# VH-VL binders against B box and SPRY domain-containing protein (Bspry), part 8

Target 1, 197 residues: B box and SPRY domain-containing protein (Bspry), of Mus musculus (Mouse) (q80yw5r259to455)
Amino acid sequence: SPLLTQLWAASVLGSLSGVEEVLIDERTVSPLLHLSEDRRTLTFIAKKSKVCSDEPERFDHWPNALAATAFQTGLHAWIVNVKHSCAYKVGVASDQLPRKGSGNDCRLGHNAFSWVFSRYDQEFCFSHNGYHEPLPLLRCPAQLGMLLDLQAGELVFYEPASGTVLHIHRASFPQVLFPVFAVADQLISIVRGPLAT
Key: E = the ipSAE of ESMFold2; O = the ipSAE of OpenDDE; V2 = 0.75 times the mean of E and O plus 0.25 times the DockQ between their complexes.

## First folded at step 1 (VH-VL)

Design z8 (framework fv_zilovertamab)
Fold by ESMFold2-Fast, scan of step 1:
Structure z8 (fold): chain C 197 residues (1-197), chain A 117 residues (1-117), chain B 107 residues (1-107)
Amino acid sequence: as target 1 above (197 residues)
Amino acid sequence: QVQLQESGPGLVKPSQTLSLTCTVSGGTFSSYAIHWVRQAPGQGLEWMGSIIPIFGTASYNQKFKDRLTISKDTSKNQVVLTMTNMDPVDTATYYCAREGDYWFDYWGHGTLVTVSS
Amino acid sequence: DIVMTQTPLSLPVTPGEPASISCRASQSVSSYLAWYQQKPGQAPRLLIYDASNRATGIPPRFSGSGYGTDFTLTINNIESEDAAYYFCQQRSNWPLTFGEGTKVEIK
């Protein structure tokens, strides 16, 4: 039921003691991105050296990056500040996500290994394995929260300021998942908990 | 249905610059990387480079980096290969190919470029 | 650069017989290996991706296997229309590299 799913999500969000501190894995950061010294901010720089990277962990074409933290069991929550970008993707990816190439198998939301919320200008959608579900949002979120329940098999996208659930995806997830990020305009930042100082 | 079509000169003199165009139709132009691959007569396939049109960023095989440029014209759904200082050894059929969900799912028909005086 | 070596370079085969082509990488490419078919005067056509998955529209007589450095393309019950060159390609590392090709000829 949609109603029961929304009530479950609200209950879980209400029971959280805070969100996790997630940091980006510098080894995975695309050459199109600049990672800040605190490993929380990704800035799109749109410049790539003609020399290709041979580091196995690093994305070499799409402007992607993975978190350093792997999730295998339990309930996990993190928040990303997306106020300054009109083109981004955030969600989770399997450790099996390919790192090399410019094809859809490395493009977040276009393969079996990534589940993402995306924004392109004023359009929002949830994408997985080439299936794209438009999300009719009334306003652009300044922050986007993610809640991953590996036991229940649910990934929730929500707006922290209002507590509004934007999308819930149910799946039998792979054993190892990483928060995943892509930015193609300006920057996005991982928020430290708590949000309010 | 996606189609790729190469166009350009069939004959280039040594030391001249080659310009080839790949026109993409029937699909989303900006969403997929376009690659250039060549094949010399009686030889195998050789990857030259690629571009992701939405970003305008190109990648090159280091063998060609000093003389190869790949650019795009989004208004025409075209990717352009420019290579300077052509030599007879560069005689080959030049293909453009799209990188889709997996690998090169669509190829152009190829254009033969002969480098001779 | 990763070097891809194909054997045999020429394979004459009688219709209805199986054909096998080998591809060896100079270092591990995991499962990032594809096979292409090229008929005279035509562009290459994707047959197999990620070592063992058939591309859309490819007949089930084509199959791929292998992992790491050793890969095989198998064509069961070969048909006259299968006369072509076959190339392997790795995508594990840049630059992308291809095998030298195997010419399959129908006797």
Scores: ipSAE 0.013, ipTM 0.588, lowest interface PAE 8.2, mean pLDDT 84

## First folded at step 4 (VH-VL)

Design a20 (from d5 with heavy chain S31D N32Y, light chain A50D T53S Q55E S93R; framework fv_danvilostomig_arm2)
Fold by ESMFold2-Fast, scan of step 4:
Formats: sequence, structure tokens, C-alpha cells
Structure a20 (fold): chain C 197 residues (1-197), chain A 120 residues (1-120), chain B 109 residues (1-109)
Amino acid sequence: as target 1 above (197 residues)
Amino acid sequence: EVQLVESGGGLVQPGGSLRLSCTASGFTVSDYYMSWVRQAPGKGLEYIGYIYSGGSTAYASWANGRFTISKDNTKNTVDLQMNSLRAEDTAVYYCARGLYDFWSGYFDYWGQGTLVTVSS
Amino acid sequence: ALVMTQSPSSLSASVGDRVTITCQASQGISNYLAWYQQKPGKVPKLLIYDASSLESGVPSRFSGSGYGTDFTLTISSLQPEDVATYYCQQYNRYPPSLTFGGGTKVEIK
């Protein structure tokens, strides 16, 4: 039910307090991405930046970036504005996710270390460890919300404006998770916290 | 180790149908965008379409409506169904593994190709 | 519709010569361009991706350059085994219209 889904989402979001402000970790940002001064907007620049240092933390092939905040316990929520992009991935990744190379071990959704919602044009998918579940969405979301409940072992993707749950993934997650981002068309932006509205 | 093997090519009459199959080994097709590309005798390469890991397909405008790409993750195969064939569809048909994640990108491995001849 | 134009359509050169092949896109494609080598009777082989990145195992005499609409493939010292047709291909953000150039046939003599 759409109403019941909205009420459930509102109830869960209403219980959140002290939800962290999520900012991008500039050390992880792929040379294919430009990070804004406020560390919330990732823009796909389609050419490698020669300014980026080769840090151990930095992705060097895929257009990926990690949040600066690690989640280990509790309930966490964040929202990403995806209105301007037709090609993105958002979700969570283990601190064990490899940063170097063009292989599947660094490709979000194709390894044991990342859980992502993706859009490519009009196709939507949830991916983890090479398992890909198509999501038959009737419209492109302008904002995408994520709710991570480490006590329950749940990662929820939802549309904040409507309260519609798009996907729920249940798993025993690793001890340390980071919000993770990839963008390969235009830009995506983390919505300013706190995330209550 | 990594191999793509096409099969199903042959002689077909104009207006007929033919199904090509591509068997992958050494990797999983669900991890890649898999594409079909053709080459008419003595001519250049021509893109047909792709299938994404999630099952979504897209086709060159000239192929849309006549050609259908599908896959079987369990058998690790990608198929191309061709309908309403014309003499100008005579070509070697390649399956190819695409990189760059969000679309077919560039192709790092190609099958050996299978010849389709459309003639009366 | 995005069109890729290669020139020349064919060329003949001597062993040791510097060979340059060009590829022009009708619209800007940033650096999303690959080059392939197809030897007579063989399957295409990736040489260069992202306009200038050399694929692993490809001889260093091959190099690519360009951005936007104008691209070049250079063979610094042509070898007998380089006799082939070379194709450029764009992969600019919006399939289903991935586009190959018409090919450049490189021959010796």
C-alpha cells in the first residue's frame, strides 16, 4: 500500500535523532570526478585530473567516492539529489573495498564489499556481489534516500518526497560501512543535513 | 581463459529468422554489458545492441524491432534473435564484452564471429 | 545522430615509417574513444581506450591522442605485423548508438 508505505517511512524517519551530516572524503574521489568546495556535490568531468595525488584511499579507475563518515552501529539516514544524473550508483561499502584497478573488485555492486542502487538511463537496479535485481520504477526519482539500520541488518532505498520504499536489502553487514557514490553523467549532491527535512 | 564462442550462423532465406548464441567462459556475463556487433563482407564494424547485467536491452535504431538480445545467467550465454532478415544483413556477427559499467563502452574481448548469409 | 569519420580510408607505408590515422566525431565525445586493430581474417583487438590509454600487452609504438572531436592514432615505427584495418569507436554516454569509424586500412608498400 502506498499510504502504509508512507506512514512506515515517516515513522522510521521521525525516530531519527543525531543523524550525521554526510560529506564526501576528498581523499577517495576518483580523478574522473570534481568535488565541490562544500564536499557535497560530485560532478563527472569525463577526463582524468592530473591534480589528484595517488593516495591509497583514492579510486583510480571507476568514478567512485566514499563519505568521510563511517557507520558501525545504530540507525543512519542520508539523502542524495539525483535529479541531474542519468547514470549513478549510491549505497554503502565496506572499508575493505579495493580502491585501485579496473576490475570487478572496485566496481560497485560486483563484489562482496558494496551494496548499491543504480540508475542507467531508464533502468534501475540493486546490486551486491554480482547479483543484480531489476527495480521496475514508474518514474525517475529526483531525490534518493538511504536508511541503514545496523541493528536490524537492513539497507532501505526510498523516495523522500513520496515516502515510497524502492528496495529493502537485509544482510549481516561488516563492522564498518561508508556511504558510497559513483556518478557517470552530470552530477549528484548530498542533501544538507540534518536529514529530518 | 576468457573465451566468447558464437554459434548458430548459416544460410537463411530473405524474410527468414535465425538465432545466434554466444557462450562465455572464464567470466560471468551478468558482470558485464554484453554486446553484438556485425561486419558485412569487406565493410566496417556496426553496433547492434547490448544487454545489461540486470537484463535491460538497447538497440541501434536500424535494429530495433527486428533484433532481440537476451541472456541466460545460469548457462552463461547471450543470444541474438534476428527476424525479417534481408540481404543486407549478411555479415559476420560478433559478441563482445563491454567495459565501463554504466553502458557498453569499449570492448576488451570479442568472440571469433559467426557468418550469417541471407540469400535466395 | 553521432557520426565518426576516419581518414584516410587506406594508406601504404614502409616498415619503420611513422603512420598517423585520424578520427573525427560530429559532436563532442570528451575522451570516450577507443581504437581497434583488425588483422585480415581475424577478430578486432582493443589497442587504446579513453583516447590515449594503451591496453595491456599492446606495443608502445602505438599511441593515441585527442579530445572532443579530433583524435589520432599514431604508429611510431610501422612493423610488418601492423598490417590491418584500424577502427575508432565512440562510447559517449548515451547508447544505443555506439558508433564505429569507417576504418583505415594500413598496408606495406
Scores: ipSAE 0.015, ipTM 0.503, lowest interface PAE 6.3, mean pLDDT 84

Design a21 (from d5 with heavy chain S31D N32Y L99D, light chain A50D T53S Q55E P95R; framework fv_danvilostomig_arm2)
Fold by ESMFold2-Fast, scan of step 4:
Structure a21 (fold): chain C 197 residues (1-197), chain A 120 residues (1-120), chain B 109 residues (1-109)
Amino acid sequence: as target 1 above (197 residues)
Amino acid sequence: EVQLVESGGGLVQPGGSLRLSCTASGFTVSDYYMSWVRQAPGKGLEYIGYIYSGGSTAYASWANGRFTISKDNTKNTVDLQMNSLRAEDTAVYYCARGDYDFWSGYFDYWGQGTLVTVSS
Amino acid sequence: ALVMTQSPSSLSASVGDRVTITCQASQGISNYLAWYQQKPGKVPKLLIYDASSLESGVPSRFSGSGYGTDFTLTISSLQPEDVATYYCQQYNSYRPSLTFGGGTKVEIK
């Protein structure tokens, strides 16, 4: 039951203590983005750097970046501060997500390899494989939490301050998954978890 | 093949109303933001407004309050409702496709246009 | 609101000439700029996006450059079929407001 699952998820989120601090993989960071020295903050600079650093892992068109940590099993939670951005995407991506090119295969939410919550000004959406589900939110969240349950096959987006579940996506996740990020306005940053080590 | 076909243009009197429709084929309008752009005879391109995948709309300041954009995902159409028409609204009206994503705000496909003439 | 200014408003050049058209934004738009070609009696066609990316099927003689407020469209060797009006368009993704330049009419001498 979708309703029962939402009530259960809210209960689990309320008791969750193991929020992880994930770090961004600097080798994946688009040249349109600046990564902070602590590898937690992505700033949209819209500059295509003159530095030729064409690692196979690096996105070369879309303003994307991946976390350095891969998830294959278990329950994982992380929080992103999105207060300062009106244009961002956060979620998870398969290691099969292509890195090169301007097509939909590298565009978060437009391919079979990425599952994202997005904001574009006042519009909020969940996107996967070119299917876009509008999300009616009354307030712009300052922080977004993600809970990935690989045993249950659930990706949950929630507001940490209120415990409000914003969206639950169910899928079979047999692939290796990475937290994935895109920002096209100002900055977003990964929030330090309660276990900061 | 991607195709956009506008319809509904014609002669209208000043102060009148007209509804234009854009029929899309070869893609789904809910995957893109869809825009209306007009061009008065011998003049340049003038953006009117857009409708985003979730139904959010935005308009050029001169169009706000007189023009309304809507869509029907089941019919795969985008409409432009035009009210309180004036002689200066005489133009060819184009439906244009922009990407779903705000990082791709250019128009890769345009319809052939439909002429609206506002005259007594 | 953000204003796009194109110059010149019109130009005449010979076949084989290098043609340069400029577009200036009233505020910074990063690289969120497209160029369109509109031949007489035809619909506009996308030439360049993201300031410098050539649209598929567009001849390599067309190129775009620029960042921030100043942008250029170049036709390296003008051909008869290039007679058209060219428009720039900003799409600064931070603010969902779209603005076209006034156009530049390119004709053959």
Scores: ipSAE 0.050, ipTM 0.584, lowest interface PAE 4.9, mean pLDDT 84

Design a22 (from d5 with heavy chain V29F S31D N32Y A58R, light chain A50D T53N Q55E S56T S93R; framework fv_danvilostomig_arm2)
Fold by ESMFold2-Fast, scan of step 4:
Structure a22 (fold): chain C 197 residues (1-197), chain A 120 residues (1-120), chain B 109 residues (1-109)
Amino acid sequence: as target 1 above (197 residues)
Amino acid sequence: EVQLVESGGGLVQPGGSLRLSCTASGFTFSDYYMSWVRQAPGKGLEYIGYIYSGGSTRYASWANGRFTISKDNTKNTVDLQMNSLRAEDTAVYYCARGLYDFWSGYFDYWGQGTLVTVSS
Amino acid sequence: ALVMTQSPSSLSASVGDRVTITCQASQGISNYLAWYQQKPGKVPKLLIYDASNLETGVPSRFSGSGYGTDFTLTISSLQPEDVATYYCQQYNRYPPSLTFGGGTKVEIK
């Protein structure tokens, strides 16, 4: 039920012990992005990097990156600091998401392989497979939490600071999912787990 | 083949109103934001506003309050409602397609334009 | 407000000449700049996006360069069909806004 899911999510929102430490897979990082040494911060550099190697896992057009951790079952939660960017996408993607090309196949939210919350200036949206649902937010979130329940088939986007659920998406998800990121303004950072501080 | 076809242009008197329409075909309409751009005779391109895939709109400051952009996903149309028209609104009005994405603000396809003349 | 300044406002060149058009932003816009070609009596056509990426179907004699505030459109060997007015357009400032340059009219002498 939506209410029970929101109440359960609110219980998790108040506790950092329920949040996973996620790191970005450097092999997937677009040449338009700079990845920090701790593998948590993606910075949009607006010029293709010459230092990027040609891995088959690497996005070569869109400014995307995947987490190094795959989710196959269970409950997973992670938080991204989005305070410094007015243009980003965060969510999950199937291992089937294509890495090469400029088409919608690799464009987060425009294919069957990605489910994302996006911000473009003051517009907020949930997107999957070309379906875009506007989200009327009263305030720009400084942090975005994601809660993935593979048993229940739910992906929840929430604001950790306020405890507010922003969007719930229900689906039968593919067996292998990765946190996915895109940045086209400044930077976003994965928040460290409680053990990392 | 991507096509954008404008209609509704014509002669109107100062203070009048006019609605322009743009019919899109050959692509998934909801994947793109749609924009209106005008060009007065012998002058440059001037942005009016755009509508995002989800229906939110943004306008140039001079257009805000007089011009309204809307869309109908069932008919694949985007409309421009123009009110309180003045002689300086005389221009060719173009419908243009932009990508629905945070780094794409350029227009890859344009309609042929429709002439609006504001005169007595 | 972000202002886009194009120079020159017009130029005349011979077939085969290298033509350079510049566009300056009053503030940094990274690489979020497009170039359009408008032939007499025709609609604008996209040539270049993201400052340097050539649109599909556009001849290779067209190229774009620049980052931040200074941008250039180059036609390496001017052809008769290139007679047109060229416009730059920025699309990267917070809040995002769309601003065209004043245009550069290219004629053949």
Scores: ipSAE 0.043, ipTM 0.581, lowest interface PAE 4.7, mean pLDDT 84

Design a23 (from d5 with heavy chain S31D G54S, light chain A50D Q55E S93K L98Y; framework fv_danvilostomig_arm2; at its last look DockQ between E and O 0.34; V2 from the best seeds 0.00; counts 0 for: pae E 7.5 > 2)
Fold by ESMFold2-Fast, scan of step 4:
Structure a23 (fold): chain C 197 residues (1-197), chain A 120 residues (1-120), chain B 109 residues (1-109)
Amino acid sequence: as target 1 above (197 residues)
Amino acid sequence: EVQLVESGGGLVQPGGSLRLSCTASGFTVSDNYMSWVRQAPGKGLEYIGYIYSSGSTAYASWANGRFTISKDNTKNTVDLQMNSLRAEDTAVYYCARGLYDFWSGYFDYWGQGTLVTVSS
Amino acid sequence: ALVMTQSPSSLSASVGDRVTITCQASQGISNYLAWYQQKPGKVPKLLIYDASTLESGVPSRFSGSGYGTDFTLTISSLQPEDVATYYCQQYNKYPPSYTFGGGTKVEIK
């Protein structure tokens, strides 16, 4: 399958060099999250910041954040280290995803604007628009790779070190998508390329 | 069959401390989210706090600082340490399982409860 | 602070009657509401979650509805074994401070 060949290539690139190092958009970061200075690591701080600015781009309830880079065409791949968290969501979201409120329209995987792989304790799911597909994983992934093919309309979740495909979602995606992140335990971080690059 | 059994309840003096333990069978506490809920005699249910599989905890505002939740994966138990007890803490204490997505959750299994009486 | 208000606090009805219990949240909680049944001397039992999803093994005479701030639990045909206190619970707010309603005691005439 062309997709499996591209996934293998992305896995090789992920092992040798960061396929794309996306950075978190600090304007979007929920007050429940601390963003590291290099804009790679999101830490769940288990309390809302009392002095956090309430600008339109910022999520104000769920512990969400968006990447600064938008994808509109082509093939994109990025990797997130999820080893240290038992509660996270990673995937893509439309720019139409609402930022304000506690409802399902802002909750990743519960609306038409987000497509995410999630871990909640020992359960793994792919979620979109309130439909949750359980994923029977043999092992907890330490790193999670995402491959987005906007021409083919495919979003692939995989384990980079082994090349194991965890889930493939096929759809006609909106014009613009952002990598999206949520953390409700410890931390997750966007993986850099190796030192040699 | 999934079962939760609380123990450690009893009479304690105001200002005292007490540790409750919840033993799980039919599932592993290291794989599950666990919570404590209490009910004063003749009154309603009141949430205390939870513990993640990672060991991270969160508490209701009124419980923070006096109550601590911990777990022992080897014994398959979840404990509630209660300090600086007051007459208002007199209640049946339940351990419960079942959280759904992050901090959002409902409880699918409950223990039988253990009575704690705080009185002189 | 989010407050859950249940009404009525108690009711008495005949076997076969349609019974409705209401639960009102002081703030919007979407559909993040569960209903529990507690029979005299027993532990609480989950009946409904996500406002309207019936838990496995619960009789079909129980149903839930609502979104936002107003929620209803309905027993379409009351049976003797339904004598219990019923509680609603919200699970939408952070930090996790799940709030229970005060309970509704259901008795048979």
Scores: ipSAE 0.502, ipTM 0.775, lowest interface PAE 1.4, mean pLDDT 87
Fold by OpenDDE, look of step 5:
Structure a23 (fold): chain C 197 residues (1-197), chain A 120 residues (1-120), chain B 109 residues (1-109)
Amino acid sequence: as target 1 above (197 residues)
Amino acid sequence: EVQLVESGGGLVQPGGSLRLSCTASGFTVSDNYMSWVRQAPGKGLEYIGYIYSSGSTAYASWANGRFTISKDNTKNTVDLQMNSLRAEDTAVYYCARGLYDFWSGYFDYWGQGTLVTVSS
Amino acid sequence: ALVMTQSPSSLSASVGDRVTITCQASQGISNYLAWYQQKPGKVPKLLIYDASTLESGVPSRFSGSGYGTDFTLTISSLQPEDVATYYCQQYNKYPPSYTFGGGTKVEIK
């Protein structure tokens, strides 16, 4: 039931109090994105910035960015404010995700190395390895919460305000995962923990 | 190598129907949105509609109702069903690839096109 | 409905000339504008997207500029192989909408 789901989410999130805050790794930020000084907000830039340095870790084509924090074990949770964007991807990616190129190997949800909740206008889906599962959402979430249980091999997308679970993905995840982000409209922002209201 | 090949074009009478098919190779249709664009003889390009990776479709206002786009992911094909055809529908019909991802709705690959002639 | 007005409809210039084609949108489309080249008897080829980004493999003599409503395709030095019809195309994202300009036929004198 929705209530049980909410209770579950609340209990899991409660146990995650004190978890380190997720910040964006500036070295990975695509030239199509602007990163805020506090390393929490990614803003889509219509034209590629020429100011950013060219590091091997940096995405050079897709508007992607990785979090600085790697997850290797345990339970993890973070929330992204997506209310201003009609085009974004949020989820996790392995350290094997290539950074350079315009191919699907670097395109979130189109390779074996990323698992993302995707919005494109009125379409929502969960994407992994080129498989896109439509999510028939009744309304656009203003915030998206992610719960990652590496032990259980579960990635949960939920709406923090309501506690509604939007999607659950079960998989044998690789040893190292990063929160991953993409935005191609306006901005998305990582919410400082704990739960945002 | 990316390739798009249209088929199904030909001569049809006014009021008739025709189904065009586009077969993609070198990429997966489900990873992209696919579009149909036509060009009347000696005229410009005209957008018809497209289909999302999810299967959702959108059409130009003039095409809505008469034209239907569908796809078969197993065959890696995209189809264009055309009904109630008119003389002004005579054109070369192209299928084109776009990126469903956040990248914009420009078309980087085009088929060679198939000619549809509507005439009595 | 959004309208893309392309001008001129045709032009003739000499080899080496600077050629300019304009496209005007009836409403603001940000930088969501592409340019295509269609040579006689051939399919359209993408030249520029996002108003000013040159597609891979396209000669550097081609350039695009503009934002909002007014856009320009420029050929800095017209070559014989540039004989073609050029089209602009807007691609609004939300909601998705695509509209081509009327085209500009470029010929060599």
Scores: ipSAE 0.024, ipTM 0.636, lowest interface PAE 4.4, mean pLDDT 90
Fold by ESMFold2, look of step 5:
Structure a23 (fold): chain C 197 residues (1-197), chain A 120 residues (1-120), chain B 109 residues (1-109)
Amino acid sequence: as target 1 above (197 residues)
Amino acid sequence: EVQLVESGGGLVQPGGSLRLSCTASGFTVSDNYMSWVRQAPGKGLEYIGYIYSSGSTAYASWANGRFTISKDNTKNTVDLQMNSLRAEDTAVYYCARGLYDFWSGYFDYWGQGTLVTVSS
Amino acid sequence: ALVMTQSPSSLSASVGDRVTITCQASQGISNYLAWYQQKPGKVPKLLIYDASTLESGVPSRFSGSGYGTDFTLTISSLQPEDVATYYCQQYNKYPPSYTFGGGTKVEIK
């Protein structure tokens, strides 16, 4: 039942010790993105940088970035401020996610290596492996929370302000997952963790 | 094999109404953006509007209020309701598929089109 | 609103010639531009998207370039089967807008 799922998710969220500090790995940041000095804000710049280090880890076509933090076990939560963007993807990716090329293997949600909540204009989806599940949201969230339970194999997307669960995905996840991001309109920002500075 | 087949075109009087239908096969309308585009005889392409996977629609400003796009996920169809037709609306009307990709707005598959003629 | 200006409106060239077609946007559209080919009596076919990415199955003699406002479609060696009208289309992202260019009719001499 949807009600039982919501009650389960609320119970799991209530057991968290706090929201983790997640920072963008600057080596992975697409040339279509600008990363803030504090490594929390990704801004879409549309034009590829003239001076761009060609790191093996850098996405070169899709406006993607990974976090530096890897998750291998346990329960993890992080929040992204999405109020300024009408075009973004947020979720988790395997360390096997390819970085180079215009193909679907690097395109978040279109491959077996990425699991994302996506927005384009007024359309919301959960996407994995080329399967896109429409999410009929009544309003655009200002913040998007992620909860990853690696023991249970569950990825939860929720709205922090209301506690509303937007989507739950159950899967056998790879051993190592990273928070993953894409932005194609304005900016998104990772919300500070409770132990920041 | 992806196919789009438009139907419902024909001759209609000025001020009249006409409903076009587009039947999709080889993919699911509910998972794609669907659009209508028209081409007057001997002229260029003109965008009319889109229907998103959610069922929400957006239109070119000249079409808003006269043209309505709807879909039926069980029949895998997208319809174009045209009202208050004028001679300027004489065109071939194409149904087109946009990729479900949050940075796409181009059309990778087009139907064969259906001719609408508005004339007394 | 965003206007796409396509040049020339028509051209005639010999088999083997290099052909270039330009498209200019009235505002910056990043790389959100597609090119379509419409052969006589046929429906439009996608050739290039994101300004320079070739659609699957399109011959390598076609290429696209440009960013911002000025875009070019090039046919490196014109073939008889390339007789068509070519359209650019912008799909700028924010706010969403969608406009076709006026078309370029390509003929063989």
Scores: ipSAE 0.014, ipTM 0.547, lowest interface PAE 7.5, mean pLDDT 85
ESMFold2 (binder alone), look of step 5: mean pLDDT 88; pTM 0.906

Design a24 (from d5 with heavy chain S31D N32Y S53R G54S L99D, light chain A50D T53S Q55E S93R; framework fv_danvilostomig_arm2)
Fold by ESMFold2-Fast, scan of step 4:
Structure a24 (fold): chain C 197 residues (1-197), chain A 120 residues (1-120), chain B 109 residues (1-109)
Amino acid sequence: as target 1 above (197 residues)
Amino acid sequence: EVQLVESGGGLVQPGGSLRLSCTASGFTVSDYYMSWVRQAPGKGLEYIGYIYRSGSTAYASWANGRFTISKDNTKNTVDLQMNSLRAEDTAVYYCARGDYDFWSGYFDYWGQGTLVTVSS
Amino acid sequence: ALVMTQSPSSLSASVGDRVTITCQASQGISNYLAWYQQKPGKVPKLLIYDASSLESGVPSRFSGSGYGTDFTLTISSLQPEDVATYYCQQYNRYPPSLTFGGGTKVEIK
């Protein structure tokens, strides 16, 4: 039941008193991306040859970055402003996600270690392990909310302004998951929650 | 190994219709956006249109209304339906693969092409 | 309407020569430009994407440069196997309205 599922998700979202503070882990940021001083905004800088220290944690090909916060249990929510980008991926990734290389092992949505909502121009998909589910959205979201329920085994993508559920993925997730981000056009920003100071 | 093989080309009368098919191997069509590009004898490359992984299509202005692109994910094929053909449509028709990441509209693999001749 | 203009339309050079081909966009396209090589009787092959990124397996004598409206493909030392027609292609529009240049035919003297 699509309606019952939406009502359930709205009820869960309505019970939240705030969104968690999520910040980007500077060590993971691809050299194709610029991270802002507040560690919330990722800007795509394309093929510019910016020299970055080569940490083991750093993505070296795809324009990816991980959050500094790991999720192991419980209910977690965060919001990303995607208004300014026509090419991005947001979701969660296992700590097992490879960081080095140009292959699908590091490409979000093309491996067993990442679960993402993606936009390319006017096309929207949910992707995991090389399986891509098109999402027929009537409007481009300005913000994307993510709700991860590790006890229930659910990852929900929703539009915060309307409370509309865009997609729900159910799975037995690995214990250690990180919010994950990729941007290949302009910028995306993690929205400051009411509890963040 | 990635391969694209076009079929369905041939001789058609002006005003007629023809359907071209592109068979993909070594990858899944549903993971990419697929495009058709043509080349008239002795002339340059001309973009026709493409189909996104979702099934949504986009066409060059001159092709919109006469040409339709579709795909069959189960058969791993992409088709080009051509209607109201004119002598000017005589060309080699190529199927090409595009990657959607990095705001990429370039084509990393091309088929060998199939010749369409429109003549009375 | 976005137009891609290549120059020259054809050129003849000697083996070992430095060859440059230019591509001009009628409006800004950032770095969203690719170069293709089409040898006589063969299918097009990707050489360069994002204006300056060399495709895997392409010889290092090929290079691309440019941003905005003016782009150049350079062959630092022309070889006999480089006889081909070269095409630029832009992919900057939303949704992508892909446009090819008219092509540049490269011959050996």
Scores: ipSAE 0.014, ipTM 0.512, lowest interface PAE 6.4, mean pLDDT 84

